VH-VL binders against q9nrl2r1430to1533. Designs and how they scored, part 209

Target 1, 104 residues: q9nrl2r1430to1533
Amino acid sequence: GGVHELSAFEQLVVELVRHDDSWPFLKLVSKIQVPDYYDIIKKPIALNIIREKVNKCEYKLASEFIDDIELMFSNCFEYNPRNTSEAKAGTRLQAFFHIQAQKL
Below, E stands for the ipSAE of ESMFold2; O stands for the ipSAE of OpenDDE; V2 stands for 0.75 times the mean of E and O plus 0.25 times the DockQ between their complexes.

## First folded at step 15 (VH-VL)

Design U3 (framework fv_erenumab; at its last look DockQ between E and O 0.90; V2 from the best seeds 0.77)
Fold by OpenDDE, look of step 15:
Structure U3 (fold): chain C 104 residues (1-104), chain A 121 residues (1-121), chain B 110 residues (1-110)
Amino acid sequence: as target 1 above (104 residues)
Amino acid sequence: QVQLVESGGGVVQPGRSLRLSCAASGFTFSSYAMHWVRQAPGKGLEWVAVISYKGSDKYSVDSVKGRFTISRDNSKNTLFLQMNSLRAEDTAVYYCARKPYYSRATYFDPWGQGTTVTVSS
Amino acid sequence: QSVLTQPPSVSAAPGQKVTISCSGSSSNIGNEFVSWYQQLPGTAPKLLIYENNKRPSGIPDRFSGSKSGTSTTLGITGLQTGDEADYYCATWDDSLDAYVFGGGTKLTVL
């Protein structure tokens, strides 16, 4: 049911945010800090945005929620080289997400 | 070897203009956002401006907005800082610096040797 | 006046260990990587530490960085006369949308 899924989305976002490797994903990249980021990343997204969408009940399907989370990781891997702290954190957090997403 | 070399500094009167250059070598200049950082005599470091790798996005500290313009020519591996309406408080050594392209990077490497700008009547 | 606060000066004898503190807030050091720069007299700043505790190539392991909460610390062991310089901490400030530096610390080797 939709109510149960919504609660599950909320809980999963909370778990992602609390994870030690969430730091690259908590908020959107600053245009001033990384002025070339948005030339590369065309669909920027972050956990705070996803959380807001969850709170507003914008996800009608689990697949939509999962797609946004995967987009978030995809953006990270697209912009950051594999040997960066950001990419490494993303790899670990994504693995955690995949495990938790099985509960959806 | 990665290298940045600033030039264009000098002594000017208040209200005058000056254009600084930074010649880059030893790396793919067009792939990096570039910064200007300045240091007043006997003072600390102050971030001044940033420009994206393509030059399409530019930002600067409030104290220089409307007066300073950062730009670049990737075909010549050169970074510029156009300084108009110069003030005494703009007196400083100006450094160009490279920023790594990480989403949460907060450091600069390398730095140029700096070029001195003195604004005095 | 600087967003990041450093002691104005520290001193120690050759061979000793010194630490330089840098204090910020949740909008900068608390949420972002910090870097340290060494500026020898009459020279440009040189990257010493990045991402809190990483050393660039060529930087000896006598230099170390650590971060806790809203503060960071630069450690220098086996102090040498050549270490006499100004040291600056730096990071990004989310609230100011700007790169910020500490006021700098003058290290004197006695």
Scores: ipSAE 0.851, ipTM 0.942, lowest interface PAE 0.5, mean pLDDT 96
Fold by ESMFold2, look of step 15:
Structure U3 (fold): chain C 104 residues (1-104), chain A 121 residues (1-121), chain B 110 residues (1-110)
Amino acid sequence: as target 1 above (104 residues)
Amino acid sequence: QVQLVESGGGVVQPGRSLRLSCAASGFTFSSYAMHWVRQAPGKGLEWVAVISYKGSDKYSVDSVKGRFTISRDNSKNTLFLQMNSLRAEDTAVYYCARKPYYSRATYFDPWGQGTTVTVSS
Amino acid sequence: QSVLTQPPSVSAAPGQKVTISCSGSSSNIGNEFVSWYQQLPGTAPKLLIYENNKRPSGIPDRFSGSKSGTSTTLGITGLQTGDEADYYCATWDDSLDAYVFGGGTKLTVL
C-alpha cells in the first residue's frame, strides 16, 4: 500500500465523481428525507466518505477500497427498485467502475 | 385503487389536543414512509412530518416539534397525527400523503382529501 | 416568505402556452429532484411532474417540466379552462432538513 496506490485510488474516485451518473452516490442519504433508508442499509457509504478515507490513508489494500465502492453499489441496488433512476444510474456507474478498476 | 382518507378534524380551543387519522387502502401500507402536509386557509402547502415504514423513525418540522407526534398502525393500515398544545397558527387542512419507496424520492402521490382543523376561541 | 419563489399568478387564453417558474437555491432545486402539483379549486393537490420532468400515468404530455441550475419551470400547452388552478413546485432542502413548497401560482385561463 504505497503512495502510488493512494494516487490511483484518488484518481479513480475523481473519475467516479465526474461521471454523469454519480449523483445518487456523492453524499450519504439524509435520514430525515428518507427515514426508511437506515432501517434497511446497515453499512452506508458514499463517494465523499470514500474520498475522505483515501485522503486519510485508511485503505491499506486495493481490495479494501474496491470493497467500499462495491458496497456503495450494493446498497443502491438493495434499497432502490431496478426501474428507478437511482438504480439505473448505479448500473451504468458500476459498469464504468469495473472498466477503470481493471487498470489497478 | 390507491386511496388515503383523513378524519378527526374539528374546531378546538387553543391549548387543546386533537388526533387525526388517515386510512390507507389499495397498496401495501407497511412498505411506505408516510407524511402529513398542511395548508392554512388561503395559503400554500407546508410539510409537517414523516414516519418510516416500520414506524421506528419520526421527524417533524420545527414549528410543531414537541407538540405533534406522527404514528402508524400497520396492522390496520392507518396513519395518525397526535396534535397537542394546539395554536391558532395550526389552523389548516391536513393531508396525509405517500412517498414512493426509493432513496431520493421528493414527491408525494397520492394525497388524501384532507381534514380541517380550526383552532379558535 | 417561501423558500421556493413562484410568481403569484399567470394567465393566458385557451389553446395558448404558459410557463410557471420556480426559483430556489443550491440547497434545494440545485441538487434535488423537483415535483409539481396541481390543486383545482376546493380539492387536494395532485401530482403533475416528478423527478424534474417525468409525468405520472394519466397526465397528458401538454404538461412538461424542466430544471436548469437552481430554477425549475412547469410548461402547459393547449390551455383548457379546466387547467385553472393553483400550481406548486416542491423539493427537498438540505440546509433546512425539510421538504419545501413554493408559494403557489394561480393560473387563470381567460
Scores: ipSAE 0.613, ipTM 0.860, lowest interface PAE 1.2, mean pLDDT 92
ESMFold2 (binder alone), look of step 15: mean pLDDT 94; pTM 0.952

Design U4 (framework fv_erenumab; at its last look DockQ between E and O 0.81; V2 from the best seeds 0.73)
Fold by ESMFold2, look of step 15:
Structure U4 (fold): chain C 104 residues (1-104), chain A 121 residues (1-121), chain B 110 residues (1-110)
Amino acid sequence: as target 1 above (104 residues)
Amino acid sequence: QVQLVESGGGVVQPGRSLRLSCAASGFTFSSYAMHWVRQAPGKGLEWVAVISYEGKDKYSVDSVKGRFTISRDNSKNTLFLQMNSLRAEDTAVYYCARKPYYSRATYFDPWGQGTTVTVSS
Amino acid sequence: QSVLTQPPSVSAAPGQKVTISCSGSSSNIGNEFVSWYQQLPGTAPKLLIYENNKRPSGIPDRFSGSKSGTSTTLGITGLQTGDEADYYCATWDDSLDAYVFGGGTKLTVL
C-alpha cells in the first residue's frame, strides 16, 4: 500500500542488490546451468524479479513484498546445503535484510 | 572411491550412430546432474550436454541438438549419450563428468578417462 | 576461438613460479565462479581449483587461484617437471547460457 511504502521497498531492494552477498539472488537460476533446480524449487524468485514487481506496483501489502524476499531465502536454504557458499551468502543477506526492514 | 568410466567409443562412418556409456561408482549417482564434455584432437574442451538427476531435463549444445540424446538409468548408475547422424566434426574424446548437486558452482569433479569417437570415411 | 582467452603457452624453470591468465567478460568470469583443470598428456582433465580460489583435497597449496574483475589467474609455485600439462579455465556464461572453457595453456617446465 501507499507511495511511501513502495519507495521503501525500492530502497530496500537496492540495498540488497548492493550487498556483497547478493550474487546468488540477482537473477533467476538458469535451467541449463542447474537443471535440477526447478524440480526442487517450485516458486522461483530473484531480486531482479522482485525489483520489477516493485517498479510495476505489483505489491499491494508490505507482507507480500516481505513474503517474496523470505521466499527467496527459503529457496536458497532448501536447494543449497548449509555449508555451501550460496547458503552462507543467504544467511548473511537475510540477516542484513532483517536489520534494514526494521529501520524502514 | 568416486569413479566414472566411459565406454562405447569407436570408429564409425559419417551418418552412422554410436551409443556411449558412463558407469558411475563410489557416490549416490541419482543425486547429481551429469554432463558430457568432448575434446577434438589437439583442441580444447567443449561442453556437450547435461541431464538432471531424475533424467527429466536434458540440454545440449546447439551443434549436436537434434542428433545427440543424453539419458541415464539411475538403477544401473549409468549415463548414456546416443549419437545419431555423426559427422567428421564429432570426432573427439568424450568425457562424462559430475557436477555438484548442492551448489551452483561451475566445476566438474570427477571426470572419466574418456572414450574416443572417430568419424571417418 | 574460445570465449575465455588464455595464453597458448607459458614456460618456467623447475622450482620457479608461473602464472596462467584467463580473460573473459562480465557475462562469465565477472559474475560466475571459475574453475581450473590440469590435463596431463593423454589423460583426462583433473580439477585443480574451484570457486575461484579453493583447492579440492589432494591438491597441494603451491596451486592457487585468484579472480579480479573479468580475469582469473592460476598460480603454480615450486614448479616440477610433472606439472607439464595443458591448463584450462572454465566458467558459466550467462549470455550464451552455456559452460565455457578457455582455449588452454600449455605449460612447459624447462
Scores: ipSAE 0.589, ipTM 0.852, lowest interface PAE 1.4, mean pLDDT 91
Fold by OpenDDE, look of step 15:
Structure U4 (fold): chain C 104 residues (1-104), chain A 121 residues (1-121), chain B 110 residues (1-110)
Amino acid sequence: as target 1 above (104 residues)
Amino acid sequence: QVQLVESGGGVVQPGRSLRLSCAASGFTFSSYAMHWVRQAPGKGLEWVAVISYEGKDKYSVDSVKGRFTISRDNSKNTLFLQMNSLRAEDTAVYYCARKPYYSRATYFDPWGQGTTVTVSS
Amino acid sequence: QSVLTQPPSVSAAPGQKVTISCSGSSSNIGNEFVSWYQQLPGTAPKLLIYENNKRPSGIPDRFSGSKSGTSTTLGITGLQTGDEADYYCATWDDSLDAYVFGGGTKLTVL
């Protein structure tokens, strides 16, 4: 079970990264590019961090993995207005994630 | 109408100080990160510094670190650039510019008309 | 030296189409949105294109932007004498952790 779950997490992260709407989520936001980002977002996370956690087997439950992915989207929607390209991309990627997560 | 108006430029000798101001109007100033960008005579544009909406976070290009300080007074809708230990290479038109507040924005709008700083012996 | 590379100058007759290229790398144009600015003689830069291909309000559709790989292109159709200006591309550079500009392109209307 654990080995299969780990592989599933890895595969899902790969699919998320390869998605056209992954660009807002690939890495953490720069403090210089967006100086107020970390004043607002208290639990920053990105796909590269999630991938690292997967590789280090830090997720013992699927729910933990899902929580981090949802946090990533939550951060995006908290900071970015709905009409921004980032929020729109996040909406589409989250929908994709929800479909793929059903396979976990 | 969204508007930025720079002031404070002038002619100074090397080693002297100068303080630039940028007056903002037509938008909620305290909601936006603000930037300084400069342009040497006959040259291109160079990013100089950024300050967060509340002024808590400040960053600048390496060439001005330790000499230039960006700040703001949101009660007066004003952005500042304190320039100390000025050098000849700091000679430029200095523009203040507004940054949109979303995570992957990479543009400035609007720009002020600029104020000219000339450092010469 | 500018991080983003532009041709120093381009020229064309009124009514023609011109393109201005801007070349970068994977650490900037390859991974970030690009913007373009018009600077008329003796004036401040004005936002022309943002997010690769979007026009702000008031910018005519004669101006267009496109991005491919690590390069971007500004297109101007129906060239007018009033288009004579310097044009700059700009973006964020992840490696430098800074905003970067092209060297600028002087557009002359013949």
Scores: ipSAE 0.820, ipTM 0.934, lowest interface PAE 0.6, mean pLDDT 96
ESMFold2 (binder alone), look of step 15: mean pLDDT 94; pTM 0.950

Design U5 (framework fv_erenumab; at its last look DockQ between E and O 0.83; V2 from the best seeds 0.74)
Fold by ESMFold2, look of step 15:
Structure U5 (fold): chain C 104 residues (1-104), chain A 121 residues (1-121), chain B 110 residues (1-110)
Amino acid sequence: as target 1 above (104 residues)
Amino acid sequence: QVQLVESGGGVVQPGRSLRLSCAASGFTFSSYAMHWVRQAPGKGLEWVAVISYSGKDKYSVDSVKGRFTISRDNSKNTLFLQMNSLRAEDTAVYYCARKPYYSRGTYFDPWGQGTTVTVSS
Amino acid sequence: QSVLTQPPSVSAAPGQKVTISCSGSSSNIGNEFVSWYQQLPGTAPKLLIYENNKRPSGIPDRFSGSKSGTSTTLGITGLQTGDEADYYCATWDDSLDAYVFGGGTKLTVL
């Protein structure tokens, strides 16, 4: 809830976006670029959407924010085999997220 | 080995139709999105269309939308391009190409040898 | 015109090095993986480079790729007469919602 949480969420999202391994997560996957994606992934989410939700104060609980971030990684691991560049980037960014979230 | 072989090209008059086929072998065809890319004589490569692994999702470049329809028959390991209302500008070599399923990336491997479509009166 | 800009031609002697540039924008090369294709005369394109700088099996390490900002470069060392071909960069463009190719570069080995 409060102002500190919203500021912390914004700072964390900014750090995720700036991370070198953010490239699979910056925006929603295009259905034309990857036509099979939405047959597999039913709850799509990306950093630009999460950032917008933070800016619009759409998260009522910190758990909702964390759930969207974890959903983003879960989607990556569900769609992409573990040896792909996308899945490896997801693993590294998720580890970074867990470290940054502990500082809150 | 992985192989793609196009067929169905030919010489046709403007306004007519052709159906191109692409026979796939050496891989699980039903696990991959498939594409058509064309190359006009003396020109570069132009992406034309994509179809999802199941065949349910299809997209085409604006210049052919409403005229060309990509489709597939996974039981026959065959990709199709139905080309209606053909125009002189559609004259090209047509390639089918595979996009690796496991990649969100933007690359094609392999390509077929191509089939030539000539639209002239 | 091509969304991705390549020089129309380059040339170099056998044994030398050549680079082929490909310039785009933040809606394509700046945020997306780049691939490179070789098209030998009368043949289909063949994948040389994927994910900016990776080589598929069977492509010798004298072919290399790099990316900086909104530009990418194909490098070819130890040029052979068999390298005479057209070379294309390719990527996805977010603003066009389409796959895009460069206009192609004809390599002549003199």
Scores: ipSAE 0.652, ipTM 0.872, lowest interface PAE 1.2, mean pLDDT 91
Fold by OpenDDE, look of step 15:
Structure U5 (fold): chain C 104 residues (1-104), chain A 121 residues (1-121), chain B 110 residues (1-110)
Amino acid sequence: as target 1 above (104 residues)
Amino acid sequence: QVQLVESGGGVVQPGRSLRLSCAASGFTFSSYAMHWVRQAPGKGLEWVAVISYSGKDKYSVDSVKGRFTISRDNSKNTLFLQMNSLRAEDTAVYYCARKPYYSRGTYFDPWGQGTTVTVSS
Amino acid sequence: QSVLTQPPSVSAAPGQKVTISCSGSSSNIGNEFVSWYQQLPGTAPKLLIYENNKRPSGIPDRFSGSKSGTSTTLGITGLQTGDEADYYCATWDDSLDAYVFGGGTKLTVL
């Protein structure tokens, strides 16, 4: 179970990163690029961080992994209005994630 | 109408200080990150500094670090650039510019008309 | 010397189409939105294109932007004498952690 889940997490992260709508999520937002981001978002996370956690076997349960991914999307929707390209990309990527997560 | 108006430019000798101002109108100034961008005579555009909506976070290009300080007074809808230890290479038209949206967008709109800073001995 | 590379100049006759290229890398144009600015002689820059291909209100549809890979292109159709200006591309650079501009392109209307 655990070994298979780890592999599944790795594969899912790879798929998310390769997705066309992953660009808002690949790494943490720069404080210089968006100086007000961290005033709003208190638990920042990105796919590179999640990937690192997967590689370090920090996820013991699928729910923990899913929670981080959902946090990533939640942050996006918290900061970005619905009509932004980031929010639209997030919506599509999240939908993709939900489909893929069924395999976990 | 959204408008930015720079002032405070002038001719100064190297090592001197100058303080630029940018008066904002036509929008909720306190909701927007603001930037300074400069343009040396006959040259291109160079990003200089950014300040968050609240003024809490400030960043600048390496070439001006330790010498230039960006700040703002939201009660007066004014952006500032304190320039110390000025050098000849700082000679430029200085523009204030607004970051338009709460997003990861990388564009400026609008720009002020600019104020000219000339550093010469 | 600019992080983003533009041709120094382009020219065309009125009514013609021109394109201005802007070349970068994976650390900037490859991963970030690009904006374009028009600077008429003796004036401040004006936003022309944002998010690669979007036009602000008031910008005519003669102006267009496109992005592919690590490059972007500004297109101007139905060239007018009033389009004679300098044009700059801009974006964010992840490696430099800074906003970057192209060197600018001088457009001459013949």
Scores: ipSAE 0.775, ipTM 0.924, lowest interface PAE 0.6, mean pLDDT 95
ESMFold2 (binder alone), look of step 15: mean pLDDT 94; pTM 0.953

Design U6 (framework fv_erenumab; at its last look DockQ between E and O 0.89; V2 from the best seeds 0.74)
Fold by OpenDDE, look of step 15:
Structure U6 (fold): chain C 104 residues (1-104), chain A 121 residues (1-121), chain B 110 residues (1-110)
Amino acid sequence: as target 1 above (104 residues)
Amino acid sequence: QVQLVESGGGVVQPGRSLRLSCAASGFTFSSYAMHWVRQAPGKGLEWVAVISYKGSDKYSVDSVKGRFTISRDNSKNTLFLQMNSLRAEDTAVYYCARKPYYSRGTYFDPWGQGTTVTVSS
Amino acid sequence: QSVLTQPPSVSAAPGQKVTISCSGSSSNIGNEFVSWYQQLPGTAPKLLIYDNNKRPSGIPDRFSGSKSGTSTTLGITGLQTGDEADYYCATWDDSLDAYVFGGGTKLTVL
């Protein structure tokens, strides 16, 4: 079960990264580009970090993996107004994730 | 009306200091990251520095590090650029510019009218 | 010398369409939003396009932006004499950890 879940996590991360709407989520926000980001977002996370955690087998439960992905989206929606491209991309990617996560 | 007004420019000798100010009005100044951008005579635009909305995070281009300091007084709706050890290459029109809202986008709006700094012996 | 490359000048007659290109790399235009600025002679830059193709309030629809790959293009239709200005593209560069501008393009209305 655990080994299969790990592979599923890896595959899902790959699919998320390859998605056209992954650009806001590929890596952490630059402190120089958005200097106020980390004053607002207290638990920053990105797909590269999640991928690393997957590779290190840090997720013991699917729920933990899902929680990090959801955190990533929640951060996006918390910081970015709804009319921004980031929020719109996040909305689409999250929808994709929810569909794919059903396979976990 | 959203407005930025720079001041403090002038003619100084190399090695001297100058402090620029940017007065903001028409918006909640304390909610926005602010930038300085400069333009040498007859040249293009160069990003200089950024400061977070609270002023806790400051960054600048390498060429001015250790010499220029960006700061702000939110109670006075004012942005500052302290320029020390000025060089001839610092000669430029200096613009303050607002990062319009919380996003990962990279644009500035509005810009001030600019203040001219001339460094010459 | 600029991280983003623009043609130094373009020209066209009134009423015509012009395009201004801005070429970068995967570390900037390829992964970040691009903005465009108009700088009339003797004035400060003014935001023209943001987020690749969005117009701020007050900018007429004859101005347009598009991005493809590591390049972006500013389009101006129905060229007017008042459009004679310098135009700059701008974006974030991940490799430099800095905001970057193109070298600027001087638009002459013939």
Scores: ipSAE 0.785, ipTM 0.925, lowest interface PAE 0.6, mean pLDDT 95
Fold by ESMFold2, look of step 15:
Structure U6 (fold): chain C 104 residues (1-104), chain A 121 residues (1-121), chain B 110 residues (1-110)
Amino acid sequence: as target 1 above (104 residues)
Amino acid sequence: QVQLVESGGGVVQPGRSLRLSCAASGFTFSSYAMHWVRQAPGKGLEWVAVISYKGSDKYSVDSVKGRFTISRDNSKNTLFLQMNSLRAEDTAVYYCARKPYYSRGTYFDPWGQGTTVTVSS
Amino acid sequence: QSVLTQPPSVSAAPGQKVTISCSGSSSNIGNEFVSWYQQLPGTAPKLLIYDNNKRPSGIPDRFSGSKSGTSTTLGITGLQTGDEADYYCATWDDSLDAYVFGGGTKLTVL
């Protein structure tokens, strides 16, 4: 897409980062804090990495951007059972993302 | 009943070694990352080390790195702490503790009752 | 000095309420979940609060937790003599790459 679409990606990432439920997704999980995480999650991704990819213009299609955001949520739900604080935050942030993504 | 029981503490001279054990029961031990936490006499709690559920990833605080090695035997439901080159500052009650397998949380439940290590000349 | 700062002691009469504060920074409490532990005299620590404000099964609702900014508090209502213990806050610290505990607060019920 065009320059407006890339600006929309940046705006959407900013809104996700500012959301109260962003805390599980701001950066990659620490291997020392959670040493078994990377045995289970093989395609790790976080908001800081997605934002860097937007800034470097690495997304050529809106679908590629949306796929990385959805991968972020999918990883959360794969690692964390639904009753955990992490999974509940993921559910709420994903719902917020779907609303904001209508602007794309 | 979920239970952790430490053993292997004792009184040793500086520079010597001890191996602590923690026997686990009442839960699937191989599904959990395990930790050691210590408490010097009259002092607070200090995190020491963690080992992943498979035993392949191990980390410890800098003050014990190179001297202490955390390990586990999942077939025997046992966690270990090999403590080499012991110093007076290592004197403490040593607790083993469990963290949830599917949680990124920063909490430990349960704790063992602890085993005392005294390093004195 | 502990990475997480707690008052060294607090006291109150049976039936009263106390709060125990725990202050940290953006590298720990500000971005991470907090847990609280009770250590009765001569015993191992016991989990009271996890994920800032959740109680494990078997912990009465007299115990509560909250977090604001880089600080967290443990609240205890209806104090009982059996609540006399040391209380510790704990969290992860990104700068140290370690789990960290507060220095502990001795609660005396008078």
Scores: ipSAE 0.585, ipTM 0.849, lowest interface PAE 1.3, mean pLDDT 91
ESMFold2 (binder alone), look of step 15: mean pLDDT 94; pTM 0.949

